# VH-VL binders against b7kms5: the designs that were tried, part 57

Target 1, 80 residues: b7kms5
Amino acid sequence: DTFETVRNTIRIESEVDESLRQLCHEERITKETWLEAAYLYLCEKPEELAQVIQLAQERLSQRKAIADYKRAKTMQERFL
Below, E stands for the ipSAE of ESMFold2; O stands for the ipSAE of OpenDDE; V2 stands for 0.75 times the mean of E and O plus 0.25 times the DockQ between their complexes.

## First folded at step 2 (VH-VL)

Design k15 (framework fv_pozelimab)
Fold by ESMFold2-Fast, scan of step 2:
Structure k15 (fold): chain C 80 residues (1-80), chain A 121 residues (1-121), chain B 107 residues (1-107)
Amino acid sequence: as target 1 above (80 residues)
Amino acid sequence: QVQLQESGPGLVKPSETLSLTCTVSGDSVSSSYWTWIRQPPGKGLEWIGYIYYSGSSNYNPSLKSRATISVDTSKNQFSLKLSSVTAADTAVYYCARTDFESEGLVPFDYWGQGTLVTVSS
Amino acid sequence: AIQMTQSPSSLSASVGDRVTITCRASQGIRNDLGWYQQKPGKAPKLLIYAASSLQSGVPSRFAGRGSGTDFTLTISSLQPEDFATYYCLQDFNYPWTFGQGTKVEIK
């Protein structure tokens, strides 16, 4: 039988994508199935889930800081 | 998601100060650059200036001596004051957002509906 | 200030037509160009930024191209809702400046 699926568009860092693509190729799985398996595994592991959420929050804060800096730099460049 | 709404008097007397406020919902005024743009009836668009919540701003040189844009983060609003108005300042005034994506600036990606300001005695 | 000149100032077209609007900058602006659509009595709507990047929610029949001084907006198959005035904007240097507009009206 078939799964009910939804399409998602996700932007991730290229270095992470390259590493994940290599893993998927070597293990003969897809990025979609790896994401599903990782989430399902973590849902049964509250302490590991909390660690992943903390890492995600840290990465989000870093992305925001970099985006803010680039935005300010672009506006300053146009002052000249 | 993001919605902008202009408010202020529709009629201003010559030599007085035009004051408009833009209320932002669905986004924080601290997260983007905010702009005023005007359009005289039947004519094209003119950029007035931008503001960032930190106070960083830039203005069209044609309006710099008369225009002031300010941010009120507690009300999630930003405002335009244009002093010493004349009939030439009669226009629809728009507030708009400028944001940033990986491809660069995304200028004026959301607009208010516009408010007509007539300068007349 | 960088002057933006649009061509033509107006055109008449029929539903299904391919429409091309041109925008020329008085000096090089890289790809710092946007296209906006304005319907009578309404605020402008962003269609394209960075010369060729389609804004989310904008139909794929709109396409922008160009760099430097010469830019085009193409509507591959004109729809009834596309009759409007179109403006280009350079965001390369302050003050940011719009073109004079191109009115696309029903033939």
Scores: ipSAE 0.000, ipTM 0.651, lowest interface PAE 11.6, mean pLDDT 87

Design k16 (framework fv_pozelimab; at its last look DockQ between E and O 0.03; V2 from the best seeds 0.00; counts 0 for: pae E 12.7 > 2, placed apart)
Fold by OpenDDE, look of step 6:
Structure k16 (fold): chain C 80 residues (1-80), chain A 121 residues (1-121), chain B 107 residues (1-107)
Amino acid sequence: as target 1 above (80 residues)
Amino acid sequence: QVQLQESGPGLVKPSETLSLTCTVSGDSVSSSYWTWIRQPPGKGLEWIGYIYYSGSSYYNPSLKSRATISVDTSKNQFSLKLSSVTAADTAVYYCARTDFYSEGLVPFDYWGQGTLVTVSS
Amino acid sequence: AIQMTQSPSSLSASVGDRVTITCRASQGIRNDLGWYQQKPGKAPKLLIYAASSLQSGVPSRFAGRGSGTDFTLTISSLQPEDFATYYCLQDFNYPWTFGQGTKVEIK
């Protein structure tokens, strides 16, 4: 089979990324194909998909909080 | 993939307001710092400012009194207004995304193609 | 504002050469330093963020090093497509500021 691919930058939290990379290495797959497979699997499982989405939303909120912290820290350092 | 595209008039008269819009696709404007950068012809790059999902904006002090950045989540767009323009404001204007992750920021990982705005009578 | 000084302002090199560009900050900026490549008529392209993290899709011949005030961008073996202007950027403090740029030209 042939298919078209899209290149995107995906940044994963370092600990999660390390764990995922290790898994992919052991299973002789790639992070990209893992994500594709995981998504396709979840597409057939609406309840599990909903749970993953909720978890993803929580993690996004955490990233936003970190971004806010970065802004605050920058402002503090500006006055030092 | 994430794409940004600037739009607006390429010619503005002195003392008028420069107005540009950046249309974002492939990403929600609710999850990054959305930034404007400009580059006068043959010169370097200057950070103008950005707007965050919370509505907070930060500007280069050199432009703070004249620059306003806003976001329209319904259209997945963000905009720049620069008032009281002069010839010194002639530049290619870029919109860009600043991403963030658990370890910090990633400034300007995606850019629009840029749009030239000329200030002339 | 934090001043970013790049050196050299321009250099001439040949394909295959090792090229090193330096960026010095007027004060400590930890690792909040990015490198960008710009070709004529095009928008800049992110190469390195957080001083040493390679942006996805960027060839491994590009490497960023440094922390504090002194940073380097190294191209281990210059390729034809690498002739461009390079900029550093600090995002440690507002306003975010660019270096003046380094033009890498064909010898």
Scores: ipSAE 0.245, ipTM 0.848, lowest interface PAE 1.8, mean pLDDT 92
Fold by ESMFold2-Fast, scan of step 5:
Structure k16 (fold): chain C 80 residues (1-80), chain A 121 residues (1-121), chain B 107 residues (1-107)
Amino acid sequence: as target 1 above (80 residues)
Amino acid sequence: QVQLQESGPGLVKPSETLSLTCTVSGDSVSSSYWTWIRQPPGKGLEWIGYIYYSGSSYYNPSLKSRATISVDTSKNQFSLKLSSVTAADTAVYYCARTDFYSEGLVPFDYWGQGTLVTVSS
Amino acid sequence: AIQMTQSPSSLSASVGDRVTITCRASQGIRNDLGWYQQKPGKAPKLLIYAASSLQSGVPSRFAGRGSGTDFTLTISSLQPEDFATYYCLQDFNYPWTFGQGTKVEIK
C-alpha cells in the first residue's frame, strides 16, 4: 500500500511544539500522522471544528499584533 | 512573490503636482512599510519617505514641504504627490518595500521598475 | 543628515578579479548599512543588509563587512553580470541616505 504525500514546512510556537513532540513520543506516533488524524476527526465534528477555527483565528491575530508592534518599534528607533 | 509597479503621467508642467501610484501584488499594502525613491538622470539615489497604512509616515526634510504619501488599502496601492515641481524634480521614481529581520531593517528588498517623470513646459 | 562617501567613484576590472568598494559614514551607524546593485536602465537590487547579511538569491561571491563608520563590499571573483553601479545606504537614522555610487566597468 502506498500514500501520495506532499512535503510541508510549518512554523509553530515553541511551547506548543514541545508539548506536541512529548505527546507523539509517549503515544508512539508522528507529528504528520497526528495532524492528519486531528484534521479528519474534526471534519466529522462541526461544533468542535468551529471552536478550533475560532482559536486559530485568535492565535493568528495575536501573531500579527506582535509582529506589527516589533516593526513599528524598529521604525521608531530610526529617529535616534 | 512580491511585485511593485509604478504608474502616472510621464510629463508634468512646472508649478504643477506630480502624482504617482504604486500597485502592490503578492503582499498586502497593510502588512509592510512602503517608500518612494527617486533618481535624476545620470545621478544617484534620493530617499523621499515612507508610509504605513495606519498613516505613520516620515519624509526627507529636503522634500517634506511638498511631498505627501498615502495608502489605499482597498486597491492595494500607495501613492506619491509632489507639489510645485521644477526641472530639478525630473527623475526616475521608484516605489519599494522595507522588510524586517529579528534585529533590524531589510530596507528596499523589492523595487518597482521605475517610471521616468520629466518636468517641462 | 548622515553623509555617505563611497570610494572609488569608478573602477575598471576584469572577469575573475577581486573588487572592493568602500563606504564611509559621517557618524557611527552601527551595522545599519545596505548595498545595492544597479544595472543600466534597471531598478536597484538589494545585495546585502545589516552590513554583512546576504539577501536571499544573491551569489555568495558578494560579501559585506564593517561596522560603525567604515564598510566594504567585496566581489571575490567578478562575473560579466557584475558590471554595474553599486550604492551603499545607511538606514540608521532619518533621513536615510545613499552614497554617491561606484561604477564597476569592464577593463
Scores: ipSAE 0.488, ipTM 0.834, lowest interface PAE 1.5, mean pLDDT 92
Fold by ESMFold2, look of step 6:
Structure k16 (fold): chain C 80 residues (1-80), chain A 121 residues (1-121), chain B 107 residues (1-107)
Amino acid sequence: as target 1 above (80 residues)
Amino acid sequence: QVQLQESGPGLVKPSETLSLTCTVSGDSVSSSYWTWIRQPPGKGLEWIGYIYYSGSSYYNPSLKSRATISVDTSKNQFSLKLSSVTAADTAVYYCARTDFYSEGLVPFDYWGQGTLVTVSS
Amino acid sequence: AIQMTQSPSSLSASVGDRVTITCRASQGIRNDLGWYQQKPGKAPKLLIYAASSLQSGVPSRFAGRGSGTDFTLTISSLQPEDFATYYCLQDFNYPWTFGQGTKVEIK
């Protein structure tokens, strides 16, 4: 069997991405199959899925704060 | 096509620092593992270390105290500095890419042409 | 560090011969083994990764086998352009290490 696939572009924090790539190498899997498996597994575990969603929300907030800091610092440097 | 090219001085004095740069074209240094490998004349290959696109790096323990690998994303380059060189550091230095796809890693699928660095007075 | 020992260190063979090169790891490395060809004055070229996966553009006369600690590279019918030095590489654990090389000379 073949599956229809979707081409994705995503940004992952570099240290997390390196750790994920190393895990995939060690386990002889791909990043995309790991992502698919992780999501499918969590669909069967509502409490664990909720914990992952909460962590994702925290990371999203942190990434927005970092982006806002970088914009503010760039503006400060531009107007000095 | 993906191409890697080493550049830097071919002659370095003992006790000084060896500095090399790898220029990458046809790919981004922000997407893969980037590695330095060396080969003394007439001898085998030695893995020096890699850099990941965040600037994280890992070195062969035999060279860890003297080696530094860095990346410059604006120039699409990565570099090697090796301090306190001796004649034992005379070698052809290669830069190489390790790619990542559906079945894991493909180590060193692209190599630079290599550059000879001689350490002598 | 994981030591990679190749044998033989050199060999001479005729065009058309079957050539086998062995690489032994000092501990189990699963299938995390690559083979590289290097001609004089040139950079190495990837032939085989993951012990047996043939890199694109590499002739089918090259075949890799093995897992764990014992690996082989076989050239089923040696050609004049196969005169080179061959290296194995383990990518199982850091530091990644190469074998010492096997020089193949054509009679």
Scores: ipSAE 0.005, ipTM 0.655, lowest interface PAE 12.7, mean pLDDT 86
ESMFold2-Fast, scan of step 2: ipSAE 0.462; ipTM 0.819
OpenDDE, second read of step 3: ipSAE 0.153; ipTM 0.830
ESMFold2 (binder alone), look of step 6: mean pLDDT 92; pTM 0.945

Design k17 (framework fv_pozelimab)
Fold by ESMFold2-Fast, scan of step 2:
Structure k17 (fold): chain C 80 residues (1-80), chain A 121 residues (1-121), chain B 107 residues (1-107)
Amino acid sequence: as target 1 above (80 residues)
Amino acid sequence: QVQLQESGPGLVKPSETLSLTCTVSGDSVSSSYWTWIRQPPGKGLEWIGYIYYSGSSNYNPSLKSRATISVDTSKNQFSLKLSSVTAADTAVYYCARTDFYSEGLVPFDYWGQGTLVTVSS
Amino acid sequence: AIQMTQSPSSLSASVGDRVTITCRASQGIRDDLGWYQQKPGKAPKLLIYAASSLQSGVPSRFAGRGSGTDFTLTISSLQPEDFATYYCLQDFNYPWTFGQGTKVEIK
């Protein structure tokens, strides 16, 4: 009864997931605990947190562009 | 959470136009493809057609001459009109979402509860 | 249009049984196949997309396999809530078409 937890389903890029899974396996930790630790660490480092947020914004923009491209390709392949 | 709700008359007279609206909540109607599917009592499922917010649509050839699907982005709704109805159009009508994942389509991942439309005098 | 044929049309099973339903396409559809569960008076529910991908929130006892023309849905240990009609759907080519359904009934 040390922690109350919530279940989240998170979609991340496959090569990032592969790298993170390998790190977690080698260090004998879980993806969940790595995420918690990373966030808690960054909350105490405002300048580093700002840099991570900037990277996140850049990655979000890339994902949106890729998603738009894939939707258009799916339409062309199946709907024409 | 995504929810879809059908609305429209439950009784339509032969030769009239069947009109149904699907209200979408928890998602933007501009984010996915939206579909109508029907099921006559005691029978299987039939795909009617889809709409994308840009106006792009496709229809089951068996219904193309009578079916029109439209989208209203300001109300977050999409609608089906089926003209010249007969008893053969009596069915439960469902609205549903088709979404995308990185490798393809996730068809009909959310459905409305369905609305029974009976065609009779 | 691509015809989807399910086998069997109905089956009777007991809780705990392993149940397999088959779906055959009249032409190759790659892995563009989904499985849906429908209970009486309810809308269908997506179980599996892309032939083998389990939808979020669906129990792991459901598994889909196959590619091309021959597909199966397996329920590894049937539960009371699994008594329903199951439909396959091809989303490879328009018009999208469903199989005729397989009714899973309590023995």
Scores: ipSAE 0.005, ipTM 0.641, lowest interface PAE 10.9, mean pLDDT 87

Design k18 (framework fv_pozelimab)
Fold by OpenDDE, second read of step 3:
Structure k18 (fold): chain C 80 residues (1-80), chain A 121 residues (1-121), chain B 107 residues (1-107)
Amino acid sequence: as target 1 above (80 residues)
Amino acid sequence: QVQLQESGPGLVKPSETLSLTCTVSGDSVSSSYWTWIRQPPGKGLEWIGYIYYSGSSNYNPSLKSRATISVDTSKNQFSLKLSSVTAADTAVYYCARDDFYSEGLVPFDYWGQGTLVTVSS
Amino acid sequence: AIQMTQSPSSLSASVGDRVTITCRASQGIRNDLGWYQQKPGKAPKLLIYAASSLQSGVPSRFAGRGSGTDFTLTISSLQPEDFATYYCLQDFNYPWTFGQGTKVEIK
């Protein structure tokens, strides 16, 4: 039997990525299979899934804040 | 996966308005910044401007008086209008995504395939 | 606007060669510099962002270095699929501006 994969660009915060990479190395798994497994696990745990989603939304908000700050800063510097 | 696709007329007459739309799939337009870039045949790349889902936008000063970028979150699209076109506006027009994370902005990590717009009488 | 001066405009190289492309900004841009690869008839592709960060899926033979005004893209061992035009981009200040491009051709 065969399975199909989809290629995606995943950008992970450096500290988290390092920690995850270390875990994957130690456990002889990949970030891809970790992500798949984690998702499948959470699909069966609605409360935990909700918590993860909340955390993910917070992290996204932080990313957006960083982007907005950079946009604002560069606009200000344009007029200096 | 994230995909971008440009659409619109490939031919525009001088003095008319160029109008293009970028359809985004695999990602919500509310999660990134969205940019238009163009490339005249055989030449380099020129940044046109960007828009965020909130409506905030910025343009290249060289095109600011003529360029308008808009976003339609309900259709997951964003558009470009360029008024008073001349032959100098003949180019392949690309839409692209600006991503962001802890290191800041990551410009143009995904692109549309581009669409040629020719300005001719 | 910040001017990005790319060098050389074109170069000829062979498979296996080490290739270096430079980009100079007319003013300091910190590490807000990206590198893109474009093949004929295709959209540009992100290779490097933040001067030295490798985009996911990009081969490790590509490396970006530099800060301030002087930046380099290096291909440690040129592969057949690497023949293309490369562009640098500054996103330090608006308007964002590209270098004029470097065409890497087969010798």
Scores: ipSAE 0.022, ipTM 0.751, lowest interface PAE 4.2, mean pLDDT 91
Fold by ESMFold2-Fast, scan of step 2:
Structure k18 (fold): chain C 80 residues (1-80), chain A 121 residues (1-121), chain B 107 residues (1-107)
Amino acid sequence: as target 1 above (80 residues)
Amino acid sequence: QVQLQESGPGLVKPSETLSLTCTVSGDSVSSSYWTWIRQPPGKGLEWIGYIYYSGSSNYNPSLKSRATISVDTSKNQFSLKLSSVTAADTAVYYCARDDFYSEGLVPFDYWGQGTLVTVSS
Amino acid sequence: AIQMTQSPSSLSASVGDRVTITCRASQGIRNDLGWYQQKPGKAPKLLIYAASSLQSGVPSRFAGRGSGTDFTLTISSLQPEDFATYYCLQDFNYPWTFGQGTKVEIK
């Protein structure tokens, strides 16, 4: 064996998944190796890493807002 | 679990268009890349092209001017049209899955049984 | 296009024999090579992917080796169901190309 690996499960936006799948198919790489390469590359680029973290924080905030809205709407429909 | 089944006319006249359909079961046609491969009697395998449901496609340069692959997501099918056929296009035509996105998904891991298409008058 | 050349084109063997077939690419293809088995009248079946990884359900007597341009498929103890034609495929660069096939037939 070259590397020890762990299995994880992630859920991402469907449009992003589709774009990544096409990239992986055309370049003959897997999403696992793309993720490893992207992270390792960004760890050597502190300014770019900071930009990515900011985008991730913004996306997380948006997903939380959507989840909160859906929860509130469901409760309103049940009781009001 | 995943099964592919080719269908279409077994006899096509020279200069006409060969049309084949592959029906996918056990998987969504929008989840993977799909391919057509052919084999003339007594000869080896030749890759024709691939399709992804978004319209992303690529073709063997030897067939690019004549081959078109398309997807019908409502029927969970994909199809091949090969125009201006000649006797050289006589072959068993196979459809197959090409899903190279995640570890454990491998190219051409599932194949249809194949359908013989004879080009003659 | 990348040319895939198999050798031998055919061989005769007996049950229990060790069989080795080779596949050579006209340029480096990393480990982007698969091996497929085809029995008469049947669709090809994937045996090995990524040059050396055994597909689930395939007997362990099948083994792949190699990287770059030179690859081998070995069957360590040939069984009656192994008489078939074997194809290599490079999936490194489009168009994907198969070798011409190696027919393994009974002595």
Scores: ipSAE 0.230, ipTM 0.763, lowest interface PAE 3.4, mean pLDDT 90

Design k19 (framework fv_pozelimab)
Fold by ESMFold2-Fast, scan of step 2:
Structure k19 (fold): chain C 80 residues (1-80), chain A 121 residues (1-121), chain B 107 residues (1-107)
Amino acid sequence: as target 1 above (80 residues)
Amino acid sequence: QVQLQESGPGLVKPSETLSLTCTVSGGSISDYYWTWIRQPPGKGLEWIGYIYYSGSSNYNPSLKSRATISVDTSKNQFSLKLSSVTAADTAVYYCARTDFYSEGLVPFDYWGQGTLVTVSS
Amino acid sequence: AIQMTQSPSSLSASVGDRVTITCRASQGIRNDLGWYQQKPGKAPKLLIYAASSLQSGVPSRFAGRGSGTDFTLTISSLQPEDFATYYCLQDFNYPWTFGQGTKVEIK
């Protein structure tokens, strides 16, 4: 009756990590179990799952835009 | 894993335009800066210019008036056009990738095998 | 443009030797320096970026040091596959410029 587990390394925004860390501390759960529970819950609710996916797509687009801007800024500095 | 391959005519006549294409496979063209570098036979390396997938580009001032680099994201390719060529433009032409780390650049971390372009009548 | 000067232009060495190549910039370039290996008839290969950062897959016998204007590449124990021409590159300011190369050949 034991679960098979996989170890993952995930990079998330520091403000989100701080908020999630506080929630996990207050509720006495772990980040791993929160992630599992959140995913399993959303799989049972297609409309809510679609909204979460849309937010994830928007956040991914924002991250890409910020990374692209920083890279362009670095390259531009080489003209000094 | 990431592979770059140059293609184009190996012989170009004086005063014509040299045209080369680099095909990128095994990786995303969108995440990196893409560069052309040349090496005349028996000589050293010379940076030509770069392009980002958005179309932003910059060139070596010595070649800026003649060089144009463009990108075609649908074909996962980028290209070099060098106008008004002379015998001094005879060289092996390489395409290469530039990546980033947290504090700066990782320039030319992958190269194509190079293609010799001879400028001759 | 920033001029990159390598020394020596060539050197002869034996397998197992420690080899040091020097690169000097005409002005300060911080640590924005890379080292490349080129074997005859082949494309150059990145060995080191940011003056001292070893590229993935490159043997640990290669080491870079320096900052500002003076840089060195050291091969701690030369192997048969290390006989090649080595180039430094500054990526501090446009145009990016290479050194003239150092040929490491068999004694």
Scores: ipSAE 0.014, ipTM 0.682, lowest interface PAE 7.3, mean pLDDT 89
Fold by OpenDDE, second read of step 3:
Structure k19 (fold): chain C 80 residues (1-80), chain A 121 residues (1-121), chain B 107 residues (1-107)
Amino acid sequence: as target 1 above (80 residues)
Amino acid sequence: QVQLQESGPGLVKPSETLSLTCTVSGGSISDYYWTWIRQPPGKGLEWIGYIYYSGSSNYNPSLKSRATISVDTSKNQFSLKLSSVTAADTAVYYCARTDFYSEGLVPFDYWGQGTLVTVSS
Amino acid sequence: AIQMTQSPSSLSASVGDRVTITCRASQGIRNDLGWYQQKPGKAPKLLIYAASSLQSGVPSRFAGRGSGTDFTLTISSLQPEDFATYYCLQDFNYPWTFGQGTKVEIK
């Protein structure tokens, strides 16, 4: 059987990315296949999936807060 | 160290099926993509396809209708069949290993020595 | 399929020379680019993967650079054993495709 892939750009927080990179390297897999596998696994685990989604939402909120802070700081610097 | 060795007939008649086998030694066949590549005399390289130990494979669309790659984990071998050959399929055929790491692939880090297959009547 | 265009097709150089080979992709391929060396009658040999990562055992005089569409392989000081044909390979999309090759000949 053959397979096809879709290219995506994924930005990961640096500490998480490094930890994941290390794991993937040791287990001789890729971050891409890890993500695929993790997603497929969670699809079979509704409670765990819900927990991951909640965590992901929290992390997104943190990213937004950081972005807002950076924008505010940039604006402040322009007017000072 | 891992070694790859191609084997099979060096001469095939037009319209027949080219059949090659790659024997892997010095390592497990379970952790890599096992790849076929060919090179017509005096020309460049063409990726044919690869297979994973699970049987999952991918092919060059230019050859997909004619190429079949299979794997035999019990023998540490993988093979290539190319049907309906013509003179254009005359080439040195290489088997190679594709490794992978956390960030992506490492294509063709090990090669066989290559075997010439001539298509002639 | 993504087209890989190498330049030059051939070049003549002397031992000790700095040699640069370029590879251009018809579309962005990130850093999914490898470089291979092939000598007559031999299988290609991996030199660089992921655009800039040196394969184990490859001399440090070989260096890969680039991202996106433009890539270079540089031999800082050409050695006698470096006269060969070099190929780039993209593995960003299927089918994986090679450049046409660059023959490095002795001047």
Scores: ipSAE 0.014, ipTM 0.698, lowest interface PAE 8.6, mean pLDDT 91

